# VHH binders against Flagellar brake protein YcgR (ycgR): the designs that were tried, part 74

Target 1, 263 residues: Flagellar brake protein YcgR (ycgR), of Thauera aminoaromatica (c4kar8)
Amino acid sequence: MAELSTPSPASPAPLDGGRGDELEKFTLRGARQILQLLQDLITHRGLITAHTGGGHSFMTAVLKVDEERGRVVLDPSPDPQANRRALAAPRLTCVTQLDGIRIQFPLVGLGEGQDKGRPALFAPLPAEMLRLQRREFYRLQVPLAHELSCLLKAEDLARKPVEVSARVIDIGAGGVAVVVPTGAAEFVIGGTLPACRLALPDGEPIELDLEVRNLNRQTQRNGTEQLRVGLRFAALPRAADTRIQRYIFKTERALNAKARGGL

## First folded at step 7 (VHH)

Design G42 (from A64 with G105D; framework vhh_7pa5_2)
Fold by ESMFold2-Fast, scan of step 7:
Structure G42 (fold): chain B 263 residues (1-263), chain A 121 residues (1-121)
Amino acid sequence: as target 1 above (263 residues)
Amino acid sequence: QVQLVESGGGMVQPGGSLRLSCAASGFTFSDYDMSWVRRAPGKGPEWVSTISDSGGSTSYADSVKGRFTISRDNAKNTLYLQMNSLKPEDTALYYCAKDFYDEWDSWFDYWGQGTQVTVSS
């Protein structure tokens, strides 16, 4: 089933600078927060992809933070050419991730030298670091073959209780998006749908309360009008949260394995 | 802390075999798909193989399919790669990787330190 030569798995590409205003709320600028995050990268041996421009990058890691001199110490590449490219670059964009948290930061003024008699790269501490918690924002597009559904307990147009089996089109740690036929039920932004049931492929349906967050009318190619409803999970038990997150990871893995010649 | 420690690499002649091991700690090993990735000098990382969290499904890069076998022992928190019919092109540093997706097309949130495999005559 593998159709093509497998491309290299890369650490995530740098986020576009045009997203700067959307990402401001996830940007750390406090000196103590920056120092703590860099120390966490050391503790967890976070592998960093350092992008030097022109499509070039190399793998590095933070060896230590020199608070007194205001600099980070980085592991040089075993490839001398990669180190030369890095030193010549006006800016490195460093990208890494820890336990589902994406971390991205610039380094300017890279130099080389020695730390405790060993080759090392040095740069001033970054003035900012992006810290984006993936689980809150990532949405898996649900494969049609999974037939993922959520039984919604809502009200019809006459304000009478109705149960609607809605197809789940995307799912994240914080909620689901579903599609329902226009007129099947009435939804009010901010309203709560109690005791709904989310059916995952493995195990019993998960009972949960859902809050209506957004509504979007869609017209399909056949002219059928549908309503896309964004629903937030109210408080989830730990076991339910774990099952949802595991489904997301396993499904995305299977989809990516097919794309990269794994299946 | 998450820790992945690879072992079993070494020097071998073309046509030879090696078995790599990866000892995992600091996370619930049985909850994650695990992968082997490799990096040859001057090249980017290349995905080699993946095994599902239960061991029920496996996948391989075309370059190693039929020659390599990935397996795991969840009771021992250990990942394995059996490498047969080794070629000079298999020469690389081999990494054990904890498999985790992000929205920017990344498959791995943690890699080990690696174990060197050298295939030469």
Scores: ipSAE 0.000, ipTM 0.203, lowest interface PAE 12.1, mean pLDDT 78

Design G43 (from A64 with G105N S106A; framework vhh_7pa5_2)
Fold by ESMFold2-Fast, scan of step 7:
Structure G43 (fold): chain B 263 residues (1-263), chain A 121 residues (1-121)
Amino acid sequence: as target 1 above (263 residues)
Amino acid sequence: QVQLVESGGGMVQPGGSLRLSCAASGFTFSDYDMSWVRRAPGKGPEWVSTISDSGGSTSYADSVKGRFTISRDNAKNTLYLQMNSLKPEDTALYYCAKDFYDEWNAWFDYWGQGTQVTVSS
């Protein structure tokens, strides 16, 4: 069989399970460590991308940990179809980050019910959680107020050039994730988009080549579907790398200052 | 090479005060925002405070707001942290950091020796 494309470290897509030996040193299996990490996600209101397979995912969060019953309580999707896909899936792969650390864990045996009279999803506590402390895996969630965009040079269904201004949802050392309307352009995993332009708040747009690493249809809280495209930086110039890292640094510092002083 | 040398730590009783200093060299100090980061025993690194390149803006972690004051002297390439009303939970190694945004950004800067603050009776 053809090897499946490995998810980029810069993508919200799950890491390749074939890296088992490499990832073992970063895998938590102690019950107390797992409980503490889940509590940290609750405290920091960490947004989780839950992958149900088939290129489908939805945004969720851990609402609480029920230690007595050995389960986690998750925020359901506002889209009933996304919830049905999740309940039918043999496994959810949950991906998030906390303080620059990539966190990934499986949930098996998902059920539905209520928590304090509100709809909720339930799953047994994960037996393992992956915690990766590497700069290349860090993803800054881009504040909406920054209006960060990337002008994508792609092709339509007839293979004619089109330019799509896409909103940047997250950014890291290895790439960006953007959102585009369904049908705005055709994307092929492994395909290259040349001479795209990333607009940071300060300075001229950065011209760079982007490689398509993953495609995910995702349901927003308002019930609308969007296509999330994970893009890897191909041959990133040193000056561009420095500017991107500076943006990430300045934004995280401002967000941390606000969270600790302003709300 | 960037060098940051922290000093001024020590043992103090609850309610006491200490002033930390950081001597910077190897870069143009006045061009960079500076931060204090601490690491308590058995815990991860915690951001404490940041000061802008000019000294005109400061920010603080909620746990230290109203008790700690960050300042700088660009003529002396020195960063300061005045710590008042110290509590046992302030016990940690304190690190000076250039362009800190998380533990990765300042690995070589704040994973140096640091200065130990112990608040105990």
Scores: ipSAE 0.000, ipTM 0.118, lowest interface PAE 15.9, mean pLDDT 77

Design G44 (from A64 with S106T; framework vhh_7pa5_2)
Fold by ESMFold2-Fast, scan of step 7:
Structure G44 (fold): chain B 263 residues (1-263), chain A 121 residues (1-121)
Amino acid sequence: as target 1 above (263 residues)
Amino acid sequence: QVQLVESGGGMVQPGGSLRLSCAASGFTFSDYDMSWVRRAPGKGPEWVSTISDSGGSTSYADSVKGRFTISRDNAKNTLYLQMNSLKPEDTALYYCAKDFYDEWGTWFDYWGQGTQVTVSS
């Protein structure tokens, strides 16, 4: 049984539980929006993982939307037992991805029958669909304990090359924010810092080019003045992008687990 | 348009071998990690193996380590799974999967139609 819980990479898991308020802004409830999204899944042949509960799931797809009867038609599993579990389940949680966008929706009242002479599963149209775009704007606040740093290759006030080890205060899919002592280097909005090195807690430092996007002088509560620099990842390689996103995800999960551990 | 087409499945006796292939098109194959995932009768999907975009790193589920070998040919846009010492427990539909990782976890953003492997006496 442990093989069914094999670590990463794993099949998509449903997002559910204590995140309802946070996910509301990504939830579609308009009938036209729901119909359009289901049609997009048909057009792009979206593969769906349908979770039936008890750790069971099967692969399916939307075959069509029956607007007159207010129902969606799904491809049944080639496994008869998976279909029986699905029909017995009080709800299916369907998870899929379309062009980097996570889509999740419930189906309740599943039935079976035929569509154009072929076996099919039927369910009423979902009342809601979750549509989560890649969080280009999301910023993980980096825990101080991680001592995350980025070695910046910049110029001082005399235009001489200087290397500055900057503390990473937040990180997202599109870049990082770092803090440096006032006067450590000169930064120009739109300027490129080549061959900088981002040190994550795991593995070798990631070499990357950074574009300066914003500058903000900040005074800490201890009275120390520092410069916050917003930096965009320029032409990030796929492997580096994956490592950064994995760090963000694992850190967020660990912080959420720690916050809830006392309840 | 992303397409993954699996082949090479069939019926085999315990202890036998099969080689699965997956022909990929519609995306830059060499930019993506690729995986094999299986679904046994009456069970949900189980991850089997992953290979990095360059082919330099591989990983395997504990149930198949030492018996299965994942490989890829980026010049041919093809993924392979060599399966040796097959057991009845390996009976499943085997899917080729294009990997996707984001801030919510690891998942597969595209699956093929699958190829059936049946291990029985």
Scores: ipSAE 0.012, ipTM 0.313, lowest interface PAE 8.4, mean pLDDT 78

Design G45 (from A64 with S106D; framework vhh_7pa5_2)
Fold by ESMFold2-Fast, scan of step 7:
Formats: C-alpha cells, structure tokens, sequence
Structure G45 (fold): chain B 263 residues (1-263), chain A 121 residues (1-121)
C-alpha cells in the first residue's frame, strides 16, 4: 500500500493542449521574448509549479538564465523524491503567473549539477512559452448551491424606487446575468441601476453600479415567466474586481476538480 | 505598490518557538488567501502553510503539521506564523506570499524579502 501525503493547496494545472488553435495565438517563439519573460520571472521572484506527469509536481523558481549556453537554471525541490521524478521525466510542464498573466512552458532534457557551489537543475531554454491574458470574456455558470444573489435598486412602472433580490445565473469580469419575476421592476436597455449589492459567498456584499445591456423573457415548463437581465459593471473598484474574479476562478477550479478530468 | 514585509525571525535552540509576522500593503489584504513559503540553504522553495481570506480555512505541509499555526488579522493587514517545537530542519528564510487564483489554478503572485530562522544547538 502507498502512503498518502497531506494534500498541498491546489496547484496550477497544466493547460490542456486540446484547446488547440486558441492557444497558438498566445504562444511566444521569439528567442528575445522568451529570454525577457524568463528574466521577468527572476526579477519578480515568480514561483513555478513543475509538473512531471502522473499527477506529480514540485515547486521551483528560475535562479538564472545562461544565455551563452542556452540554458535555464532552476531551484531543486527540498524533496529528493520529487527531484528523482523530475530527472526521470521526459518533460516538465512549468506553470506560473506574472501580474495575473498565466505563463506555461515545457522543459526537456533536465539535468542535475551545481550553480556557484549550490545544487541546481538545468535544462535547455524552452523553444516556446504560452502567455495567456484572456479574462474579460469568461463567464462562469453559477452553481445553484451557491445561492448567489444581487439586490437590484430599480424603478417600478410608476418610476417609484423598488428593490428586487435577483438570482445570479452567470458572472464574468464584465458583468452578471440575473433572473427576476416578470413585472418585478422596469428595465430599460442602457439604463443605470446605482448602488446595487452583489452578495458573494463569505464577506460583505459588494456595492456597485450596473448598466442594463439586454433583456430576455423566458417561459419555464410550469408556465411561469421570468426575465433574464444582462448587467454590465459600470465603474468597478479594483478591490471589487479582485473579489469577483477570485470567486469566478476558485469556483471554476473546484468544478474542474469535481469533474476529475477538466484539467 | 504591493509590499510584504516579514519579521520575527532569529536564532533558537531545538524545541524552541518563534512567531513570524508579515505586514501587507498596497492591496486589499482581506480579499486574498495568504501563504508562508520557506527556502532552506541550497534548496528550492517549499510551501509551508496557507490561510483563506476570511481565516476560516487553513492547510499545512506534512513536515510542519501539528507544530505550526497560521493566522491573520485583517484589521491590521498582518499575517502570522506561530512556530513551536522547532527542529534543525526548519532552518530557512521564511517568505510571506500573496496567493492568486484564476481558472487555471492557484499560485503565488508576490512574496516579500523574507525573514531568517535558524534552529541550532
């Protein structure tokens, strides 16, 4: 029987090559660009998760780039077994991020030695690096169990202020889609709803201004009508943006883990 | 503008205790999970512990579980690591790290200058 180690926090998973053509647009192949990106990782002390295959990974960092020999120098793992797995692997997939940009690159031909008298791992410079910046178009389908809601400050048909608690059905960096009962409030495309409150799991509601972008009337199987409202975040404070994006990506990561094959 | 400043390191004998602190600025501290990472002489970085943004969840590396306690004070923008029953193997520079989440997973997007912990007799 194998002995189980205490699980570490969720590590960045390798980006699935099945994404195909969309990843090619974000792949850097210029030697100068690759060298500059590796130097940026050194300067910003970027932590790298190196995947050795079979679900195994270890934490490392770029110590330096040896441009003359065309090699990167990496910190070895404090775990000797992780280093043995890395040296035996035909390929490492290295995953990190810089200023919110995902960076991924392969290393082939890993070797062991010393750098200035200290143990180090060496590999030829990668021929390509993925640099992925796509966030503004992603939309998370909100799990029903999360009971995510947004308190809308709107007007009724007589232009009298009304508050409507709406269920959030999807959320992205640019806005949310909510459902409300037909007739609960008057919505006008292009209209602004000030001081609405988005309730995320844990923490205080986020106060934000929302712009109505679209309206879609839907009839459920039981004959009940509801209105789906697409709402854009008007001027989102950075703290609110960070909380929303953290919720989105933590939830998507959890859904991928639950599916046991998402990534 | 993100800054993380670690303190509280020092020299201690095996079995001793130390409390590390990390003062955070330049971001909304209460919105981020925070971690402690250490680097022993001649070794790469090793994750030590993580605490959720609310403080409601914690996790630890097997090597420190039961001996170390991570905590935070969101009103003071400060992260702590209480280290008990210290061993020579705990000798390292200890870094405070700000976690980042996106659809591809968790990673650390910033860490401080570190504070040295030396456990020797």
Amino acid sequence: as target 1 above (263 residues)
Amino acid sequence: QVQLVESGGGMVQPGGSLRLSCAASGFTFSDYDMSWVRRAPGKGPEWVSTISDSGGSTSYADSVKGRFTISRDNAKNTLYLQMNSLKPEDTALYYCAKDFYDEWGDWFDYWGQGTQVTVSS
Scores: ipSAE 0.156, ipTM 0.581, lowest interface PAE 5.9, mean pLDDT 80

Design G46 (from A64 with S106E; framework vhh_7pa5_2)
Fold by ESMFold2-Fast, scan of step 7:
Structure G46 (fold): chain B 263 residues (1-263), chain A 121 residues (1-121)
Amino acid sequence: as target 1 above (263 residues)
Amino acid sequence: QVQLVESGGGMVQPGGSLRLSCAASGFTFSDYDMSWVRRAPGKGPEWVSTISDSGGSTSYADSVKGRFTISRDNAKNTLYLQMNSLKPEDTALYYCAKDFYDEWGEWFDYWGQGTQVTVSS
């Protein structure tokens, strides 16, 4: 009869460095806004990827919006099998971009017919459309194998300069979370760490200023203490922002491809 | 800042060949899978081919397998599509597209203005 006290590595306390998941604030539900966005996709000849489930998708585009009948008209796939999957699916998840922003919307009740003598797919207007910038809330959990580190320029207990190599545990557009041994340096919420160096798996370290946002003390299984530090990018040059975003997206793509059986 | 510029289209007879090029700028080309997509008159967009970021894997639509070859030169930030044994049904505007994969799936986050391919006789 085990006593349920089997020790495990301490799981990190959640970082409170910002807001929670706010996908709802990026969701459009106004009928006029939805109609305008669909019309913008027509005007900009938006390429839409429609996911039918089970790892299947096809390319489509909005041909027109029928406001009177409350429906959208879409290009069918040239692949009859893709159209059959789409028609059999309980819903399509449509994804595109407009001005670099991800646009996502569901279509339910897909039917087939003709528009001006040509084959077409029809669906009721979506009740919601998501306009999503990942940058405001997404945080990538950094794979341990990447050995991502940030060299922190801080002060010790005697206020003398010290350099601490901290392991990066998560990263987003707004900052990083790192772990350091307790006592390695002193951190003050709202304090600035100048000229720190973020080492990504590619290229030279990125030099940047970091603001301390939060501190969480953790006790490891071996009894040693570590400090989890949430750090905000005080200001990022465009090149640094681009490089960080590329790392995030490339890593997420690789992780998701692996989850799908390697694509 | 991301820009994709296609070239190499034109008019050819059935059975002819064309090589399309796409010059990429504003992003690290070698970090992304790249695709060719086409849109024929009166038809919706059709995926044609994809190449992995390293060039180590390729995939093709069934309609073009054995006739088209996708390739890339990461040193020149250029994507290519070699099109052989062209058919009238290959007539379309051909777009270079940047593949993007996020937590919600695969999609294209940028594409060019396209280059016109016309196969007639």
Scores: ipSAE 0.382, ipTM 0.770, lowest interface PAE 3.0, mean pLDDT 81

Design G47 (from A64 with S106Q; framework vhh_7pa5_2)
Fold by ESMFold2-Fast, scan of step 7:
Formats: sequence, structure tokens, C-alpha cells
Structure G47 (fold): chain B 263 residues (1-263), chain A 121 residues (1-121)
Amino acid sequence: as target 1 above (263 residues)
Amino acid sequence: QVQLVESGGGMVQPGGSLRLSCAASGFTFSDYDMSWVRRAPGKGPEWVSTISDSGGSTSYADSVKGRFTISRDNAKNTLYLQMNSLKPEDTALYYCAKDFYDEWGQWFDYWGQGTQVTVSS
């Protein structure tokens, strides 16, 4: 018996627990700070991705904060299986974004009930919230004419090494998004692809390690299936960072000039 | 000043069709992937469909695949959702969303006020 799935465009992944010590300075534990941040999410209608473990997640939002009962009230998923997984999970990891700031927090002891006669999920107020300023505020959609590519070193279904030339569709200071034909290689979220080669228009390809952050299947206008892979730059050297930033800014300026100045 | 204005909702019988529109302003529409997200009363948001910046690729939630078609007109800064074979479970407020990507995934950066779709007989 197959399980129902709620497919989602590349869901934001939780930050790696191995970075916990380094993220301590960005962790809020003051009750008033936590309440204010949750209220900001309500005010801005912040969309939250709640991870239930095992690669499962669903979309939710904070409906209200009940200070008297010390709990948050959340929208349930329209998928009953997602709600069952959430209620069975020992912990939810909630990930959202507010004005370029990454916000992540745990919820433990999820229950179900009603808010104003409508189904709702509730949990005790989180004891901590991560509030991390992202350095990468801008993503450049790569012009097709640039034919930007990244040679990925991955594995096929049989765990054999394979090299895949992937088209770069999207690039920022922290990573790239690429597309590959469905079935070209196996990708695992959190996995590292070592010694990949990013080809920019000017100069030698940049050799770097890439971490798989998200996966999304898409259908082209011609019916061809493709996989969009979000990849984070691991340990990017300063010279490589400079070249990537230069490409982004130069390309953005050219696109903006063309859009403003002409036909 | 990003603005997204949805329209085209209404009441329809099961099996009927509706076409939603979203008029975008305040940003370079052709530079962004766009999505439709819906919210039924008493339920949280559910992603419906995404279209790439050029319109060259699309993706759909399993619940709507084969029934809904997302499209865009970059010259008019307009996003569309053609909804066919509507079911009672499609009843929801439908929002268009401007997508933002980073190395952690896809975020819905901004969304509009929504347009109500009610499928009832």
C-alpha cells in the first residue's frame, strides 16, 4: 500500500547539527525575544517548513502565541499523513525566513486541537530559536546564453562514480542551483560531492566541494523531466569567492542595463 | 514595493473550471520563479505549482497534477493557473507567490492577498 506524498518545491533544509557549537552565538533563549520573533512571524505571515524527520516535512504557519498556556498554535497540513507524522515525531524542526534572516526552532510535544472552531496543532513555546543573518541575499538567474555549467562528481544507482555536466540555472555567494536529466545520478540531501568543477566564462574552472541541500523534480515544456539540485559551496577559497561575486555583479549590471535601456 | 494581486476565483460545481490570474509589480517579474499556494479553512498552506522564470519548466503537487496548468506572460507581468476538473477538496484561498532561492532551498519570498475558490454543488 503506497503512502500519500505531499510534494513540495525544494524545501529549506535544517542547518546541520554538527555546526551547533558555532551557532550558539546566534541562538535566542530569552523568553521575550522568542515571543517577539514568533509575533513577527505572525505579523509577516511567515511560511514555515516543519521537518518531522526521515526526510518528511510540511508547510505551516504560526496562527497565534498563547502566552497564558505557554504554547504556539500552528496550521495543520492539508495532508492527513503529514499531520500523523508530525504528531508521532518526538521533535519538529521548524525553518523559516524573515527579511533575509534564517529562523530555525524546535517544537516538542506537538498536539492537536482547535482554534476558533478550526483544526489546529499546538506545542509548548520553544526554549530556543536560531536567528541567523544570511550573507547571501541575492540569487542571479543565469542567462541561458552564458551556458554556465558545473561538472558534478556523483554516483549512479549502482553506487558507481559518474560525472554529470549540469547546467547552472541560479548562482549566489553561498551556492548554485543546477539541473540534470532525471536519472543521471543519485543525490542525497546532506551528501558531499567532492572535487566538482564550476565553469565560469572567464578563466579556469573552479574546483570545489559541493553539499546537496535540496532536490526538486520539474517537467519541461516538451515533457522532458529534469531534476533541480541546490548545492552549497563548502570551504570556498577567497579567490574563487571573488570570481563568483564578480560574475554575479557583472551579469546583473548587464541584464539591468539591457532591461532599462532597450528593445 | 512588491505587489501581487490575484483574481479569477469564484464558485463552481465539481468538474468545472476556473482560470486564476496574478498581476505582479514592483520587481522584475521575468527574473523570478513564481508559485501558486493555497490555504483551505482550518488547514495550513499547501504548495500547488511552480513555474520557472522563463516559463520553460513547471512542477505540480500530486493532488493537482494533470488537472491544473500553470503559465506566465512575462510581457504582461502576469501569472496564471488554469484549473480543470475541480473537486470539493480544491476549495481554498489561492495565493500567488514570488519565489526566492538560496543554498538551503526554495522560499516563498512574498505572496498576495489571495482569491477565493469554492467548489460546491
Scores: ipSAE 0.015, ipTM 0.482, lowest interface PAE 7.0, mean pLDDT 80

Design G49 (from A64 with S106P; framework vhh_7pa5_2)
Fold by ESMFold2-Fast, scan of step 7:
Structure G49 (fold): chain B 263 residues (1-263), chain A 121 residues (1-121)
Amino acid sequence: as target 1 above (263 residues)
Amino acid sequence: QVQLVESGGGMVQPGGSLRLSCAASGFTFSDYDMSWVRRAPGKGPEWVSTISDSGGSTSYADSVKGRFTISRDNAKNTLYLQMNSLKPEDTALYYCAKDFYDEWGPWFDYWGQGTQVTVSS
């Protein structure tokens, strides 16, 4: 369990790799842009969380960019086991933040050596870097065992008030996706659902206003219909925001740990 | 704007003690978890300790657990790190960091300039 002491409790998690198609518009591929961004990380002493896979990560920083050799030089972990895991990994996913901007990039072909007589890690310059200023893209798939629900205060077709308990299937900083029994309520894209109540595992339900962003009606294999509703947080108190983010992080971390053990 | 100013570093002999302080301004200090992170010569940055916004919970790296104590004074917007039983391996530049949570998880949002701790005879 020594590996649990390597990553910080506050270390950032990588974005879902399956979202590559959505993130292409934020991907930097120009050599000069990549070099400049790496130099900015050096200048601002940016801490990088390097994910080695299997739920393992370590803290590092870019020490310098060797443009002539096409290499980035990284500060090794003070934990020798973390460095061994990194060197054995086929790929590192590096995640950092600079002035509220998420920066993520892969490193492939990590090696070790010396920089001015001190231990260092070396990798070829990344061919691409993600520079994402928008917060709404990360969505945690909610485990069924968590039984996360949101009490929606909605309306029927005649604009009569109805309350519907909806299962939360994914959650992010910007909103939730829920499944609603067919016929329980009517939703209009752009419509506001005031004073809904989101139930998280810890504490009292969070009261929040939700805006309907998308609708998807599908027939299940057993013949039942379900409505998937995408909902944006319209007014989110700071304490609620913090609780939602903690839930997302803790759940993602636990899911990553289970995936690692199950392999 | 957000400012974090560390102080209290210096030179001390092995087994000695030192208390670091971080003066925070430009944000509501009591709304944020705070951390200490260090970087030793020739080594990568290492997370040291985190304290919750209320001070009600703390966590520590295994390398410092039992020797270091993190605390905060929300009335004074100040974060502290009491370091006891210092070892040569604790020699590092120590940073105060403001944590935040967003859709990508917890972050170290803002970093101070750091304060140097040197443990030698």
Scores: ipSAE 0.000, ipTM 0.220, lowest interface PAE 12.2, mean pLDDT 78

Design G5 (from A64 with G56E; framework vhh_7pa5_2)
Fold by ESMFold2-Fast, scan of step 7:
Structure G5 (fold): chain B 263 residues (1-263), chain A 121 residues (1-121)
Amino acid sequence: as target 1 above (263 residues)
Amino acid sequence: QVQLVESGGGMVQPGGSLRLSCAASGFTFSDYDMSWVRRAPGKGPEWVSTISDSGESTSYADSVKGRFTISRDNAKNTLYLQMNSLKPEDTALYYCAKDFYDEWGSWFDYWGQGTQVTVSS
């Protein structure tokens, strides 16, 4: 690469997403369970997205589990810059799937070297791994025809309040992802956008506070840039949560009916 | 249930062209961003390109920008990668991947078996 580029949306994701005890039942902490799951990722396809922070990620795979030394061996990125970012990162957040189940785990203490004469990355075995069935991690990709929008209350570069109407591209129980034109507002990971308004079909807009979780730049076919922003629901009244879940379930059922050829 | 089946790979000389296809089934194709990912011999996987669910937005790795074009046909549940001006460095197994984006970031929740592209004289 000649210069810095952001190819696709990605950011460091907390292992539990701040959901604490709600995800504990899906967290593997036993050494043998962790070893078995890592071995299963090797045996099956092991395309792993490793988030290194600052909106950066790279593709990797588990090459080997070194049980004797208590470490995993990973494929390095073909991009040297991605490897440098990974080695400098305090942690990697790794996400993948196995048989339709989301697998997510942290790696801390990444190093580099060689395995059987090939460049490799090494890390201590993760202390925990999340194993979530689809319904726990499911996010509805919002059909373009729904024209779902969220009015964001943010600040510009001069800290002046601005309102930005953003298109919602996906939605789940914990948040939404939206698209805004680059430069429409300034977003800070961890920052809170108060009193935003989510417009769902049927009913009044839902007023809610959103926390910025990730930021990714993309270039459109016509050369214009847009920003994808991942936003977490900071807190929701139960009525708002119920409306969002009903929208998700109704839309999923309609999409399933469409996939079945109109049934 | 979910299947992604790549085709169109083969051997080609430097400077040549190939068009890869990916047939998707078992999910609502038109609702998801789709990507191409490649894995070269002795190297880890490398993201190549992504196209939005509507086809309006595309992005490319710097190594392929200006040479590759990603496209999709939502009526046929098919993803394409037009590869021009191929270089020996493009030799790899090419995977079709279904992008999944949530508030925690983007990742791939399904991918195919891949189709081999070999660029040599």
Scores: ipSAE 0.399, ipTM 0.764, lowest interface PAE 2.6, mean pLDDT 82

Design G50 (from A64 with W104F; framework vhh_7pa5_2)
Fold by ESMFold2-Fast, scan of step 7:
Structure G50 (fold): chain B 263 residues (1-263), chain A 121 residues (1-121)
Amino acid sequence: as target 1 above (263 residues)
Amino acid sequence: QVQLVESGGGMVQPGGSLRLSCAASGFTFSDYDMSWVRRAPGKGPEWVSTISDSGGSTSYADSVKGRFTISRDNAKNTLYLQMNSLKPEDTALYYCAKDFYDEFGSWFDYWGQGTQVTVSS
């Protein structure tokens, strides 16, 4: 048997099941809404990534919705082993998008057959579908092993320029939270720190303008005080935004893969 | 308004070559990774190749590695796929796709109508 093709690094990952409580408000259960979404995927030739479990996935598309038989018809994978894995899986998690909106739905009871003389996969219509807009408040808790830092260009108490290397504790689409020693620099809510440098794993630091949004003083177990500083990205270039998002999603996928492997 | 328009498809004999182009508009082309995806009759979409925003990094599906070359010209907002040593199994509709990242992962947020490639004797 030949080795399987390496999947695209841009393949969308399925959402964590532990987020079910948060996702209820984005879940569609109306039959009419589900049928309309599936028809929209057909009309826009939606590229679907179907996850079969164990880190395996394949690309598919909805060929048609058979309302009379209550089923959806899908393209089979060009890879026969991907089709075998799909048919053996207790559930497929299908992920796609329409106009930048993430759409995710389960398919259970997958079968194979023919549609208009061509191979096809069949499944009962999903009972629910998720529609998720980008969340500007999403935050990734940064793993300590990544040693993420941000070099802050600020001023000391005498208004002299000072550079402070701060540990990044969380990161999101809109900014970062960092920890600095108390007294290392003067921070003013609403103040701008120009040309700061965010160091991500792999590659050169990203140069960013940061706005101070909040300050919180914390006392460590050893009695040492630290200052938590919330910083907003100001005028973030798209290239920098892309790299930051890539780090967040790659890290989230790695954390989710470890969680699934441990259980 | 994002638009991706593929061209350069056609009919060729096995062993032949074709060069596909994708003209992009409505977004800052140089800020996004771009991909080629294909769909053959009776088969689902298959990822073919991806190129980074700067053009400095490329990746390929095992089925096309060594035969296809992805490239881009950021000054012309154009993506290319050079296809050599074409096989009947390469017969498909080829789509240009724009990569996107958000808090839920990476995917393709736009793709074109596709250009048909037919490899037959």
Scores: ipSAE 0.137, ipTM 0.572, lowest interface PAE 4.6, mean pLDDT 80

